# Ledger of designs, part 11: VH-VL binders against RNA-binding protein 26 (RBM26)

Target 1, 75 residues: RNA-binding protein 26 (RBM26), of Homo sapiens (Human) (q5t8p6r532to606)
Amino acid sequence: TKLELRKVPPELNNISKLNEHFSRFGTLVNLQVAYNGDPEGALIQFATYEEAKKAISSTEAVLNNRFIKVYWHRE
Below, E stands for the ipSAE of ESMFold2; O stands for the ipSAE of OpenDDE; V2 stands for 0.75 times the mean of E and O plus 0.25 times the DockQ between their complexes.

## First folded at step 5 (VH-VL)

Design a11 (from r17 with light chain A54D Q59E S60T; framework fv_rosmantuzumab)
Fold by ESMFold2-Fast, scan of step 5:
Structure a11 (fold): chain C 75 residues (1-75), chain A 121 residues (1-121), chain B 111 residues (1-111)
Amino acid sequence: as target 1 above (75 residues)
Amino acid sequence: QVQLVQSGAEVKKPGASVKVSCKASGYTFTDYYIHWVRQAPGQGLEWIGEINPSGGSTGYNQKFKNRVTMTRDTSTSTAYMELSRLRSEDTAVYYCARDHWRSWLEGMDVWGQGTTLTVSS
Amino acid sequence: DIQMTQSPSSLSASVGDRVTITCKASQSIDYSGDSYMNWYQQKPGKAPKLLIYDASNLETGVPSRFSGSGSGTDFTLTISPVQAEDFATYYCQQSYSTPWTFGAGTKLELK
């Protein structure tokens, strides 16, 4: 259920903006900015796998920024 | 086989409009942006704009101002570029090319064969 | 807009030579460890072909005699050794911001 973002510009790497974008796909359980010490990283956790799958499968740029990359999070 | 196939050559008079098509095959059409690039005879390459086939959002080079419109039809995997109020300076080969929006490959890796537009009186 | 200054406009070489083409962006095109610089080859009557993306990554199917380097504002494309099929026009292009812009091109000619 967890997605990891990379290359998020610092001005866009805030809870409000990321919640605005990702809540369109489902219910967010957890959202961490600057994840794992990366100021351009973030962790997005959805309530369900299907919601996370919708988000990662979207071809819409995150916050209208093609540089932001979305990956499945691995423990 | 991944390919983009464009419509045929056009001859237009000044003031007319042209609509060029670009049909995609061999890949998921909505996973790649489509760019339009032109090249006047003996000249270099000039970027016209881009379209995201998923949502239909576009970005245009301001040089073409309100003369260009890009659209797509997801049911036929076809992108379109319409250029209006044509001038002789619009005589060029027009290319469509794809670019994967989410990939680290940010270049245009697959190109159409080109559509020759001649604008003359 | 980001201006791409490409040099030289043309150069002559023999098969077996090492040639270098340069490209300078009017501002940095680096973001988060990547350089948004691409290089294309174009032969007469044909569409451009992607050679290098992200400044130094070789596109699939492109021979290893092509290489790209650079970061920030200064970039180079190297062809070594030049082969007969390499005589063509080469373009650099930035994808950092819209509008995407190309260098004016470098025509590689046989001596």
Scores: ipSAE 0.007, ipTM 0.701, lowest interface PAE 8.0, mean pLDDT 88

Design a12 (from r17 with heavy chain S103D; framework fv_rosmantuzumab)
Fold by ESMFold2-Fast, scan of step 5:
Structure a12 (fold): chain C 75 residues (1-75), chain A 121 residues (1-121), chain B 111 residues (1-111)
Amino acid sequence: as target 1 above (75 residues)
Amino acid sequence: QVQLVQSGAEVKKPGASVKVSCKASGYTFTDYYIHWVRQAPGQGLEWIGEINPSGGSTGYNQKFKNRVTMTRDTSTSTAYMELSRLRSEDTAVYYCARDHWRDWLEGMDVWGQGTTLTVSS
Amino acid sequence: DIQMTQSPSSLSASVGDRVTITCKASQSIDYSGDSYMNWYQQKPGKAPKLLIYAASNLQSGVPSRFSGSGSGTDFTLTISPVQAEDFATYYCQQSYSTPWTFGAGTKLELK
């Protein structure tokens, strides 16, 4: 249920902005900015797999920024 | 086969408007941005703007100000660029091109054949 | 706007030569370890063709005699060895910030 963001500009890497974008796909249960010590990283966790899959499959750029990349989180 | 096919040549008088079409085939239209680029005779390339066919959001080069409008029709996989208040300086070949912004291919890998616009009195 | 300064404006070469074309951005076009620089080839009467993306990645179907390098503000396209079909105009282009901007072009001519 976890997605990892890479290449998030510092000005957009905040809880409010990321929640505003990702809450459209479902219920967020965890959101961490600067995840794993990466100032451009973030962790997005949805309540369900289907919500996470909807988010990663979206054709819209995250926060209208083409640099931001969305991946499945690997532990 | 992946293709972008543009509408035919146009001849216009100063002050008129032109609307150029770009029909996509062979791929999922909403997965790629469409850019519009022009080239005046003997000159280089100039970026006009972009449209995301998924949501319809646009970004324009401010040089074209209120004169350019980009739209799309997802049912026909067609992008449009309308340029108004035409001047002789707008005489150019106009290209559409696709761009896949999600992965490493941030370049314009497929281009239309071009639409020649001549603006003359 | 980011300005792209491309040099030279033209050069003459023979088949078998190594040629280099340079492109300089007015500010860094790097983001998170990547450089947002593309190179295109254009022949008379035709649309441009993508050769290199993200500074150094060869587009599928493009011969390996084309290569790109550089980061930050300074970028180079190398063609080695030059073949007869390579005589064309080459353009660099940044995709870092809108408006996207192109260099003025380099015309590669047969000696």
Scores: ipSAE 0.053, ipTM 0.775, lowest interface PAE 5.2, mean pLDDT 89

Design a13 (from r17 with heavy chain L105E E106Y; framework fv_rosmantuzumab)
Fold by ESMFold2-Fast, scan of step 5:
Structure a13 (fold): chain C 75 residues (1-75), chain A 121 residues (1-121), chain B 111 residues (1-111)
Amino acid sequence: as target 1 above (75 residues)
Amino acid sequence: QVQLVQSGAEVKKPGASVKVSCKASGYTFTDYYIHWVRQAPGQGLEWIGEINPSGGSTGYNQKFKNRVTMTRDTSTSTAYMELSRLRSEDTAVYYCARDHWRSWEYGMDVWGQGTTLTVSS
Amino acid sequence: DIQMTQSPSSLSASVGDRVTITCKASQSIDYSGDSYMNWYQQKPGKAPKLLIYAASNLQSGVPSRFSGSGSGTDFTLTISPVQAEDFATYYCQQSYSTPWTFGAGTKLELK
């Protein structure tokens, strides 16, 4: 259920902006900015796999920024 | 087989409008932006604009913004570019090309064959 | 708008030569460690063909004799060794910001 963002500009890497974008796909249970010490990283966790799958399958740019990359999180 | 197929050549008078189509096949249409690029005879390449087929959002080069409209039909996997108030300087080959919306690649890897537009009096 | 200055406008070479084409952006086109520069080849009557994306990545199916390098504002396309089918026009293009802009092109001619 976890997605990892990379290459998020620091000015866009904040809880409010990321929550606004990703909450349209489902219920967020965890959101971490600067994830794993990366100022351009973030972790997005949805309540369900289906919600996370909708988010990663979306072809709309995150926060209108095509440089932001969305991956399935690997432990 | 991934391809973009464009509509045929057009001959128009100054002041008319033209609408060029670009039909995608062999891939998921909504996963790639469609760009429109033109090339006047003997000249280089000029970017006109882009459309995201998923949401229909567009971005236009300021030079064309008052005359260009880009649309798409997801049911037929077809993108359209309409250019109005045509001038002789619009005589060019018009290309559509795809670009993966969020790939780190950010390059136009598949192009249509081109549509020749001639604007003459 | 970002201006792309491509040089030279034309060059003559023989099969087996090493040729270099340069492209300068009016401002940095780097973002988060990547450079958003693409290179295309165009033959008369044909659509452009993507050779290199993100400055240095070879497009699938493109021969390894093509290579790209550079970052920031200064970029190069190298063809080595030149083959007979490489005589064509080459364009650089930035995808960093809209409008996307192309260099004016470099025509590679047989000497």
Scores: ipSAE 0.098, ipTM 0.783, lowest interface PAE 4.5, mean pLDDT 89

Design a14 (from r17 with heavy chain L105D E106Y, light chain A54Y; framework fv_rosmantuzumab)
Fold by ESMFold2-Fast, scan of step 5:
Structure a14 (fold): chain C 75 residues (1-75), chain A 121 residues (1-121), chain B 111 residues (1-111)
Amino acid sequence: as target 1 above (75 residues)
Amino acid sequence: QVQLVQSGAEVKKPGASVKVSCKASGYTFTDYYIHWVRQAPGQGLEWIGEINPSGGSTGYNQKFKNRVTMTRDTSTSTAYMELSRLRSEDTAVYYCARDHWRSWDYGMDVWGQGTTLTVSS
Amino acid sequence: DIQMTQSPSSLSASVGDRVTITCKASQSIDYSGDSYMNWYQQKPGKAPKLLIYYASNLQSGVPSRFSGSGSGTDFTLTISPVQAEDFATYYCQQSYSTPWTFGAGTKLELK
């Protein structure tokens, strides 16, 4: 249920902006900016696997910024 | 076969408009940006702009902003570039190219064959 | 806009030579550990062909005699050894910031 973002510009790496983008796919139960000490990292956790899968399968760039990458969180 | 196939050569008079098409096949059209790049005879490459086929958002080189419009049709996997108020300096080969934005690869790996535009009085 | 200065504008080489083409960006094109530099080959009457992406990654199907290096503002494409089919024009391109910009090109000529 967890997605990890990389390469988020610091000015876009805030709870409000990321919540606005990812809440369209489902219910967020956890959102951590600057995840794991990375100012360009974030962790997005959805309530269900299907919601997370919908988000990672989206063909739209996060916040209209193609630098931002979405991965399944491992560990 | 992954390919981009463009419409045929155009001859236009100054002041006219041209609309070039770029039909994608062999891949998921919405996973790749489509870029438009031109090349005047004997000159280098010049980026015109890009379109994200998923949402239809566009980004244009300011040099062309008032004259270029990029659109797409997801049902036919086709991208379009319309250039208006044509000048003789617009005589060039126009290319479409794809760019996979979801991965680590930001290169244009597949190109159309090019559409030759001649603008003459 | 980021300016790409490519040199030389042309160079002559023989089959078997090692050639280098350089490209300088007017500002750093690095972001989050990657360099947003691509290299293309173009033969007369044909569309450009991607050779290298992210400064040093070889595109699938491109021979290993092509290699890219550099970071920040200074980048190099190396062809070694040059083969007969390599005589073409080469372009660098930055994908860091729009508008995407190309170097002016380097024509690699036989002799």
Scores: ipSAE 0.080, ipTM 0.771, lowest interface PAE 4.8, mean pLDDT 89

Design a16 (from r17 with heavy chain S103E, light chain T98Y; framework fv_rosmantuzumab; at its last look DockQ between E and O 0.46; V2 from the best seeds 0.00; counts 0 for: pae E 4.8 > 2)
Fold by ESMFold2-Fast, scan of step 5:
Formats: structure tokens, sequence, C-alpha cells
Structure a16 (fold): chain C 75 residues (1-75), chain A 121 residues (1-121), chain B 111 residues (1-111)
């Protein structure tokens, strides 16, 4: 259920902006900006796998910014 | 087998419009943005704009913004570029090219063969 | 717009030579450790062919005699040794900022 974002510009790496984008795919149960000490990292956790899968399968750029990369989170 | 195939050469009068097609095959059409790039005779390359085939969102070079429209048809895996109010300076070869929406760092790796447009003065 | 200044506009070389083409961006095109810089080869009457992406990564199927280097604003394409099929025009291109922009091209000619 967890997705990891990389290369998020610090100005866009805030809870409000990321929630606006990712809540379109489902219910967010956890959102961590500057994840793992990376000012360009974030962790997005959905309530279900299907919601996370919709988000990562989207071909729309996150926050209209093609630098931002979405990956499945490795535990 | 991955390829982009464009429509044939066009000859137009000033003030007319042209619509060029770019048919994709051998890959998932919605996973790659399609860019349009032109090249005037003996000149370099100029970026016109891009389209995301999945949602249909577009981005245009401001130089062309008021004259260019990009669309796509996902059922036929075809992208289109329409350029209106043509002038002689639009005489060029027009290329479509793909780049991965997620990993655009990898550049435009597949290009169409080009469509020659001649605008008579 | 980011201007890409490519030099030289043309150069003459012989098979077996090492040639270097340079490209300068008007501002940094680096983001998060990557350079958004590509190199293309174009032969007369043909579409451009991607050679190098992300400044230094060789595109699949491209011979290892092509290499790219640089970061920030200053980039180079090196061809060594030059082969007969390498006589073509080469373009650099930034994908950091819209609109995407190309250098004016460098024509590599046989001496």
Amino acid sequence: as target 1 above (75 residues)
Amino acid sequence: QVQLVQSGAEVKKPGASVKVSCKASGYTFTDYYIHWVRQAPGQGLEWIGEINPSGGSTGYNQKFKNRVTMTRDTSTSTAYMELSRLRSEDTAVYYCARDHWREWLEGMDVWGQGTTLTVSS
Amino acid sequence: DIQMTQSPSSLSASVGDRVTITCKASQSIDYSGDSYMNWYQQKPGKAPKLLIYAASNLQSGVPSRFSGSGSGTDFTLTISPVQAEDFATYYCQQSYSYPWTFGAGTKLELK
C-alpha cells in the first residue's frame, strides 16, 4: 500500500499539495514529507493495495511536474 | 517493431491548416508522451509541443500556442498535430517522437519518418 | 527559454580521429543529481537518432565509440574513433525546462 516519491521539488514536498494529488486515487492513511531524511522524498500510504496501484499506474505527472518519480516502497 | 508512422507530404496555401498524423505500434501507446518537432530546410530542430496520450493533456511552445492543436485517438494509437493559419515559414519536415512519461530522462528514443509540409508563397 | 550553444558549427575529420563537440546551456539543466541533456545524430533525409541521454548514458544499440560527459551548463559529445558512418549532423537538447530546446547542430564532415 505504500508508494515512495523521489525528486520532489522541496516547494512541492508538503502534505497539502501531495494530499490534493494522491487523494484522487483513494484514502490516504499516512503521508510523510522529506521521507528518510531526503528533502525531495515522500512516502504515500493508501488504505488499500488497489488504491496504491491506481496511483502508481497513472500516466499523469504528479502535480504537473515530470521530475517527480513514483515507486513501490520497499520495506 | 516499435515504430511511429506519419502521414504523407502536404502542400498548402498561406492561411490554410494542416493536420499531420503519427500512428504508434509495438508498444503501449498511453505509456509515452508524443512530441512534435520540426525542421525547416537546411535548419536545425525546433520543439513544437507534447501530448500525454493517456489523459490528453498538452503542452505547447509559446511560439506556436495560438496556432497549434495536438490530439490523440487511443483506439487507433494515433497522435495528431494541427497547425493553422499557415505561413511560408512553416515549410519544414514535421516529426513525431516518443518519450517515456515516467522516465523522460531517457530522451526521445523513437521517431516517425517525418512529414514534409510545403507552404506556397 | 534555455539557450543551447553548440560548437563548432562544423568540423572536418578523418576516419580514426577523435572528435569532440561541445554544448553550453544558458542555465543549469541539472536536477536531483541528473542532467537533462540528450545528444542526437541526424543523417540527410532521415529522422534524428538518440545517441546519449542524461548527459552520459549510451542509448541501447549505439556503438561505444560515442560517449557523453558534463554537468550543469557544460556538456561534450566525443566520437572516438570516428567511422565512415559517423559523418552526420549532431544536436544537443535539454529536457529540463519547457520549451525543450536544441543546439544549432554540428556537421561532422569527411576531410
Scores: ipSAE 0.286, ipTM 0.850, lowest interface PAE 2.7, mean pLDDT 91
Fold by ESMFold2, look of step 6:
Structure a16 (fold): chain C 75 residues (1-75), chain A 121 residues (1-121), chain B 111 residues (1-111)
Amino acid sequence: as target 1 above (75 residues)
Amino acid sequence: QVQLVQSGAEVKKPGASVKVSCKASGYTFTDYYIHWVRQAPGQGLEWIGEINPSGGSTGYNQKFKNRVTMTRDTSTSTAYMELSRLRSEDTAVYYCARDHWREWLEGMDVWGQGTTLTVSS
Amino acid sequence: DIQMTQSPSSLSASVGDRVTITCKASQSIDYSGDSYMNWYQQKPGKAPKLLIYAASNLQSGVPSRFSGSGSGTDFTLTISPVQAEDFATYYCQQSYSYPWTFGAGTKLELK
């Protein structure tokens, strides 16, 4: 249920911006900016796998920035 | 059979515009970015820009800003590139190419056959 | 803009040789363990063909005699052994940031 973002410009890497983009795919239960000490990283957790899959499968650029990458988070 | 088929060769005078088409088949058109790349005679490759067919958003090489427009028609699976205010230096072969962006590591894996543009007085 | 400096500009080889082409980026094109470097082959009158993506991954359908290596700013395409169909021009290209940029090309010719 967790997605990891990379290459997020620091000025866009905030709760408000990420919630604005990702909440349309489902219910967010966890959102961590500057994840793991990376100012360009973030962690997004949805309530269900189906919501997370919808988000990662979207062909729309995250926050209108095609360089922001979305991965399944690995523990 | 994944392929991109481009429109035919064009001969234009300086100051005119050209619109090149690129018809996709054999895959889901909206799942891949389309790039445009040109190659002047005897020269290397130059990236012009890209379009996301899903939403129509574009990214252009600043060298071509204000002269290039990229569009698409999802009902015909066709991408377009229009270049205006043509100069003789725009004489080149113009390619469209798809980007296998779905794996988040970009590469232009399928190319059109190219469209030759000649700009001369 | 990230400049891609490719060398040599041309080289001659015989079938069976091992050849190496280098490409240097003006700044690192790595992020989080991935290198945003691609290699293409182009024959006269034909569109380019993707050989290698992410510096070292062989594109589907490309023979294993092609390999890519490197990271950061320094990258290498190796062809071993060279076959008759490999005489072509090779381009490196970065996909790290706009604009995408290509090297000037390396023409591999029959000796």
Scores: ipSAE 0.193, ipTM 0.802, lowest interface PAE 4.8, mean pLDDT 89
Fold by OpenDDE, look of step 6:
Parts: structure tokens; sequence; C-alpha cells
Structure a16 (fold): chain C 75 residues (1-75), chain A 121 residues (1-121), chain B 111 residues (1-111)
């Protein structure tokens, strides 16, 4: 249920923007910016696997920014 | 074989509109952005805009001042570019090209054969 | 917009030669460790063909005699050794920001 973002521009790496983008895929239960000490990183957690899958499968660029990469988060 | 096949040459009068098609085959159409690039006679390449895989988002070179409309039809794997209020300066070869949705760092790796547009009174 | 200054505009070479084409961006096109620079080859009456992406990556199917280098604002395409089929026009292109922009092109002609 967790996705990890990388290469997020600092100006886009905030709770408000990321919440706005990812909330359309499902319910966010956790959202962390500057994840793991990476100022370009973020962690997005959805309530369900299906929601997370919808998000990572979306061909829509995150916040309309194609620099941003989305990965399944690995514990 | 992966390819983009564009519609044929067009001759238009100033003020008219043109709609060019770009049919994709040999790959998953919805995995790629479609870009449009033109080239005036004897000139270089000019980026016109892009349409994302779903067709829900477009980006245009502001030079065209809202004269360009890009669309795509998933059912036919075809992308379209419409240019309105044509002027002589729009005379050029128009290309469509693909760019993978996951990585624009990889460039435009497949191009259509081009569509020649001639605008003259 | 990012301006791409390509040089030279034209050059003559013989088969077997080593040629270098330069492209300078008006601002850095690097982001998060990558350089958003591509190189294309175009022959008369044909669509451009991708040669190099991300400044230094050889596109699949492109001969190893083509190579790209550079970062920030300064980039180079090298062809060595030049073959008969390489005489064409070459373009650099930045994909760092929209609108994407191309260099003016370099025509490589047979001496």
Amino acid sequence: as target 1 above (75 residues)
Amino acid sequence: QVQLVQSGAEVKKPGASVKVSCKASGYTFTDYYIHWVRQAPGQGLEWIGEINPSGGSTGYNQKFKNRVTMTRDTSTSTAYMELSRLRSEDTAVYYCARDHWREWLEGMDVWGQGTTLTVSS
Amino acid sequence: DIQMTQSPSSLSASVGDRVTITCKASQSIDYSGDSYMNWYQQKPGKAPKLLIYAASNLQSGVPSRFSGSGSGTDFTLTISPVQAEDFATYYCQQSYSYPWTFGAGTKLELK
C-alpha cells in the first residue's frame, strides 16, 4: 500500500500538493515528504493495495511533472 | 514492427484549419506520449506540443497561441493534431513522435514519416 | 525558453574521420543527476532518428561510432570513424523543460 516518490522537485514536495494529486486514487493514510532524508523523496501510503496500484499504474505524470518517479516502497 | 504512420499531404488557404493524423502500431499506444514537431522548408525542428497517454493532458508551445489542438483515440491508436487560423509561415513538414510515459529522459525514439502542409493563397 | 546553440552549422569530413558537434544550452539542463539532452540524425526527406539520449546513452540499434558526452550546459556528439551513411544533419534537443527546443542543426557533408 506504500509508494515511494523520487526526484520530486522541492517546490512540489509538500503535503498539500501531493495530497491533492494522490487523493484521487484513494484514501491516504500516511504522507511523508523529504522521506528518508532525501529532499526529493516522499512516501505515500494508501488505505488499500488496490488504491496504491491504481496510483502507480497511472500514466498521468505526478503533479504534471515527468521528473517525478513512482516506485513501490520496499520495507 | 513499431511505427507511426501519418496522413497525407495537405494544401490549405490562409485562415483555414488542418487536422493531421498519426496512427500507431506494433506497440502499446497508451504507454507513450505523442509529440508533434514541425520543420519548415530548409529549416530546423520546432516542438509544437505533446499529449499524454490518456489524452487527458496536453502541453503546447505557447508560440502557437492556442491555435493547436491535440487529441488521441485509444480505440484506433491514432493521435491527431489540428492547427487553425493557418498562415503561410505554417508551411512545413509535421511529424508525430512517441516518448515513453515513464521516462522522457529517453527522448523521442519513433517518428512518423511526416505530413507536408502547404499554406498559400 | 531554453536556447540551444549548436556548432558548427556545417562541416565537411571524409570517411574515416573523427568529427565533433557541440551544443550549448542557455541554462543547465541537468536535474537530479541526469542531463536531459538528446541527439538526432536526419537525412533529406526523412524523419529525425534518435541517436543519443540523456547526453551519453546510445539508442538501441545505433552504431557505437556515435557517442555523446557533457553535462550542465555543454554537450558534444562525436562520430568516429565517420562512415558514408553518416553524412546528414544532426540536431541536439533539450527535454529539461517545455517547450522542448532543438539546436539549429549541423550538416555533415562529404569532403
Scores: ipSAE 0.712, ipTM 0.927, lowest interface PAE 0.8, mean pLDDT 96
ESMFold2 (binder alone), look of step 6: mean pLDDT 93; pTM 0.951

Design a18 (framework fv_rosmantuzumab; at its last look DockQ between E and O 0.15; V2 from the best seeds 0.00; counts 0 for: pae E 3.3 > 2, placed apart)
Fold by ESMFold2-Fast, scan of step 5:
Structure a18 (fold): chain C 75 residues (1-75), chain A 120 residues (1-120), chain B 111 residues (1-111)
Amino acid sequence: as target 1 above (75 residues)
Amino acid sequence: QVQLVQSGAEVKKPGASVKVSCKASGYTFTDYYIHWVRQAPGQGLEWIGEINPSGGSTGYNQKFKNRVTMTRDTSTSTAYMELSRLRSEDTAVYYCARDHWRSWDAFDIWGQGTTLTVSS
Amino acid sequence: DIQMTQSPSSLSASVGDRVTITCKASQSIDYSGDSYMNWYQQKPGKAPKLLIYAASNLQSGVPSRFSGSGSGTDFTLTISPVQAEDFATYYCQQSYSTPWTFGAGTKLELK
């Protein structure tokens, strides 16, 4: 259920903006900015796998920024 | 196999419009942007614009913005580029290309090209 | 717009040579440690083919004799050793900011 973001510009790497974008795909249960010590990283956790899959499969750029990359989080 | 297949050559008079198609197969059409690039005889490559097939959003090079329209039909996995008010300087080969945007924004698959000749 | 200045415009080489093509961007095209710089090969009558993406990454199926390097504004494509099928025109391209822009091309010709 967890997605990892990379290359989020610092001005966009805030809880409010990321919640606004990702809540369109489902219910967020956890959101961490600057994840794993990366100031451009974030962790997004959805309530269900299907919601996370919908988000990562979206062809819309995150916050209209092509440089932001979305990956499945690996434990 | 992943491929983009374009419509055939066009001969137009100045002032006319042309609509070129680009049919995708072998991948999920809505997962990749489609770009249009042209090349005049003996010249280099010039970017015209892009379309996101998922939502239909477009971005155009300002040089073409007043004359170009990009659309798509998701039911046929086809992208279109219409260029209006044609000039002799629009004589070129027009390519569509797939954008690997989720990784690095690079044109990894190209159509074969559509030759447009604009002459009186 | 970001200008891409490519040099040389043409280059003559023999099979087995090492050739270098240079591309300069009018401003930095780096973002978060990566360079948004691609290289394409085009043969007469054919569509361009992606060789290198993000400055130094070899596209799947492209021979390892092709390599890319550079960052910021200065980038290089190296072909070593040149093979007979490599005589073509090469283009650099920035994907950092729209409009996406290409260098003018370098024609690699057989001596």
Scores: ipSAE 0.120, ipTM 0.797, lowest interface PAE 4.1, mean pLDDT 90
Fold by OpenDDE, look of step 6:
Structure a18 (fold): chain C 75 residues (1-75), chain A 120 residues (1-120), chain B 111 residues (1-111)
Amino acid sequence: as target 1 above (75 residues)
Amino acid sequence: QVQLVQSGAEVKKPGASVKVSCKASGYTFTDYYIHWVRQAPGQGLEWIGEINPSGGSTGYNQKFKNRVTMTRDTSTSTAYMELSRLRSEDTAVYYCARDHWRSWDAFDIWGQGTTLTVSS
Amino acid sequence: DIQMTQSPSSLSASVGDRVTITCKASQSIDYSGDSYMNWYQQKPGKAPKLLIYAASNLQSGVPSRFSGSGSGTDFTLTISPVQAEDFATYYCQQSYSTPWTFGAGTKLELK
């Protein structure tokens, strides 16, 4: 249910922007910016796997930014 | 050893479809994007598209958007590119390659290439 | 789309020479302090091989005689001194935005 973002521009790496983008895919139960000390990193957690799958499966660039990479979070 | 190994040469008629495979080994398959690039005889390199680590998201060169389909199978660490409605202009060597954010999205590992010949 | 103008299209040199290949992007390919320019070497019948990434970083295993420089729209690949195994075709590539695009290539031939 967790996705990791990389290369998020610092000016866009905030709760408001990320919540706005990812809420359309499902319910966010956790959202962390500057994840793991990376100012361009973020952690997104959805309520269900299906919601997370829907988000990572989207062909639309995150925040309309081609540089932003989306990965499944690895524990 | 990190490597991408592609399927063998293909010969097709115009209008047919081809599906090329790219098997990864020596690294965590699900950490990298897979890209496909082709090269017509004596020509340069042309980007076809990409597929994200999970296989759920693809980005295609609009030139191929309605004819190309990229997939990947995590269980076999294999990526696939299918190109339909083939035409003679599709004759080329097709390469798969990986990229990672740690490498500034450069293509650091390439498959050996798959030759596709489309002719009547 | 970002156009990559690579020059020259062909170049003749001798072993020991210093050669320079240039690549110009139609727009800046800088992002977050990095330049998304990559250089590849390709020999006949072989897949391209990454030489330089992010404009100036030498890929692991690549000889130090290869170097890259530049930012914004103008980039350069330098080979010095050229060795016998360096005669091949070289391509620049932007990884800034899709569709990712390559230069037309520079064929380095033995004089």
Scores: ipSAE 0.284, ipTM 0.856, lowest interface PAE 1.2, mean pLDDT 94
Fold by ESMFold2, look of step 6:
Structure a18 (fold): chain C 75 residues (1-75), chain A 120 residues (1-120), chain B 111 residues (1-111)
Amino acid sequence: as target 1 above (75 residues)
Amino acid sequence: QVQLVQSGAEVKKPGASVKVSCKASGYTFTDYYIHWVRQAPGQGLEWIGEINPSGGSTGYNQKFKNRVTMTRDTSTSTAYMELSRLRSEDTAVYYCARDHWRSWDAFDIWGQGTTLTVSS
Amino acid sequence: DIQMTQSPSSLSASVGDRVTITCKASQSIDYSGDSYMNWYQQKPGKAPKLLIYAASNLQSGVPSRFSGSGSGTDFTLTISPVQAEDFATYYCQQSYSTPWTFGAGTKLELK
């Protein structure tokens, strides 16, 4: 259910911006900016796997930036 | 198996139009961009444009912008490329290719190609 | 537009050789430590096949004798050891900025 973002421009790596983009795919239960000490990283957690799957499979650029990468979080 | 299957060869006269189809199977069609790339005989590869099949938005190489239209039909998982006002320089093999926009925009699956011959 | 210059245009090799093909971009194709360089193999009469993405990542199902390296503007595809089935033309391609552009190709011929 957790997605990890990389290469987020630090100026856009904030809760408001990320919530604006990701809430359209489902209910966010956790959102961490600057994840794991990386100012370009974030963690996004959805309520369900299907919501997370829709988000990672989406062809919509995160924050209108095609360089931002979305991965399944490895626990 | 993941596949892109293209329509058959075309022979056209200068000034005509052609519409090439690219049918996707084995994956969720709307999760990946479809790109079109052509290759003239004995030449290299040239990118024509892309379509996001989820919303139908397109991006074209400026060289083709006023002559190319890319569309898709999500109910049949098929992408289309139409090239108008054909000229002999448009003789080429036309490929469709798949890419996930969140990846490195690498073309990981290619159609078999559609040969277009434009001659008088 | 970003120009991609491949070298050499062609080369001959024997089975077992180590071969390198270079590609130079007219400007950096890096973003935040990632290089947007892809390599394709094309055999006569067939569609291109992705070998390497993001400069150095081997595509699934591609033999480990293929490898990629480089960053910024200078990139290399290495085949070691060359096998008879590696006769083909190889293309580099940048995916940093549209229009996506390809190198002119390098034809690898078996001696």
Scores: ipSAE 0.307, ipTM 0.839, lowest interface PAE 3.3, mean pLDDT 91
ESMFold2 (binder alone), look of step 6: mean pLDDT 93; pTM 0.953

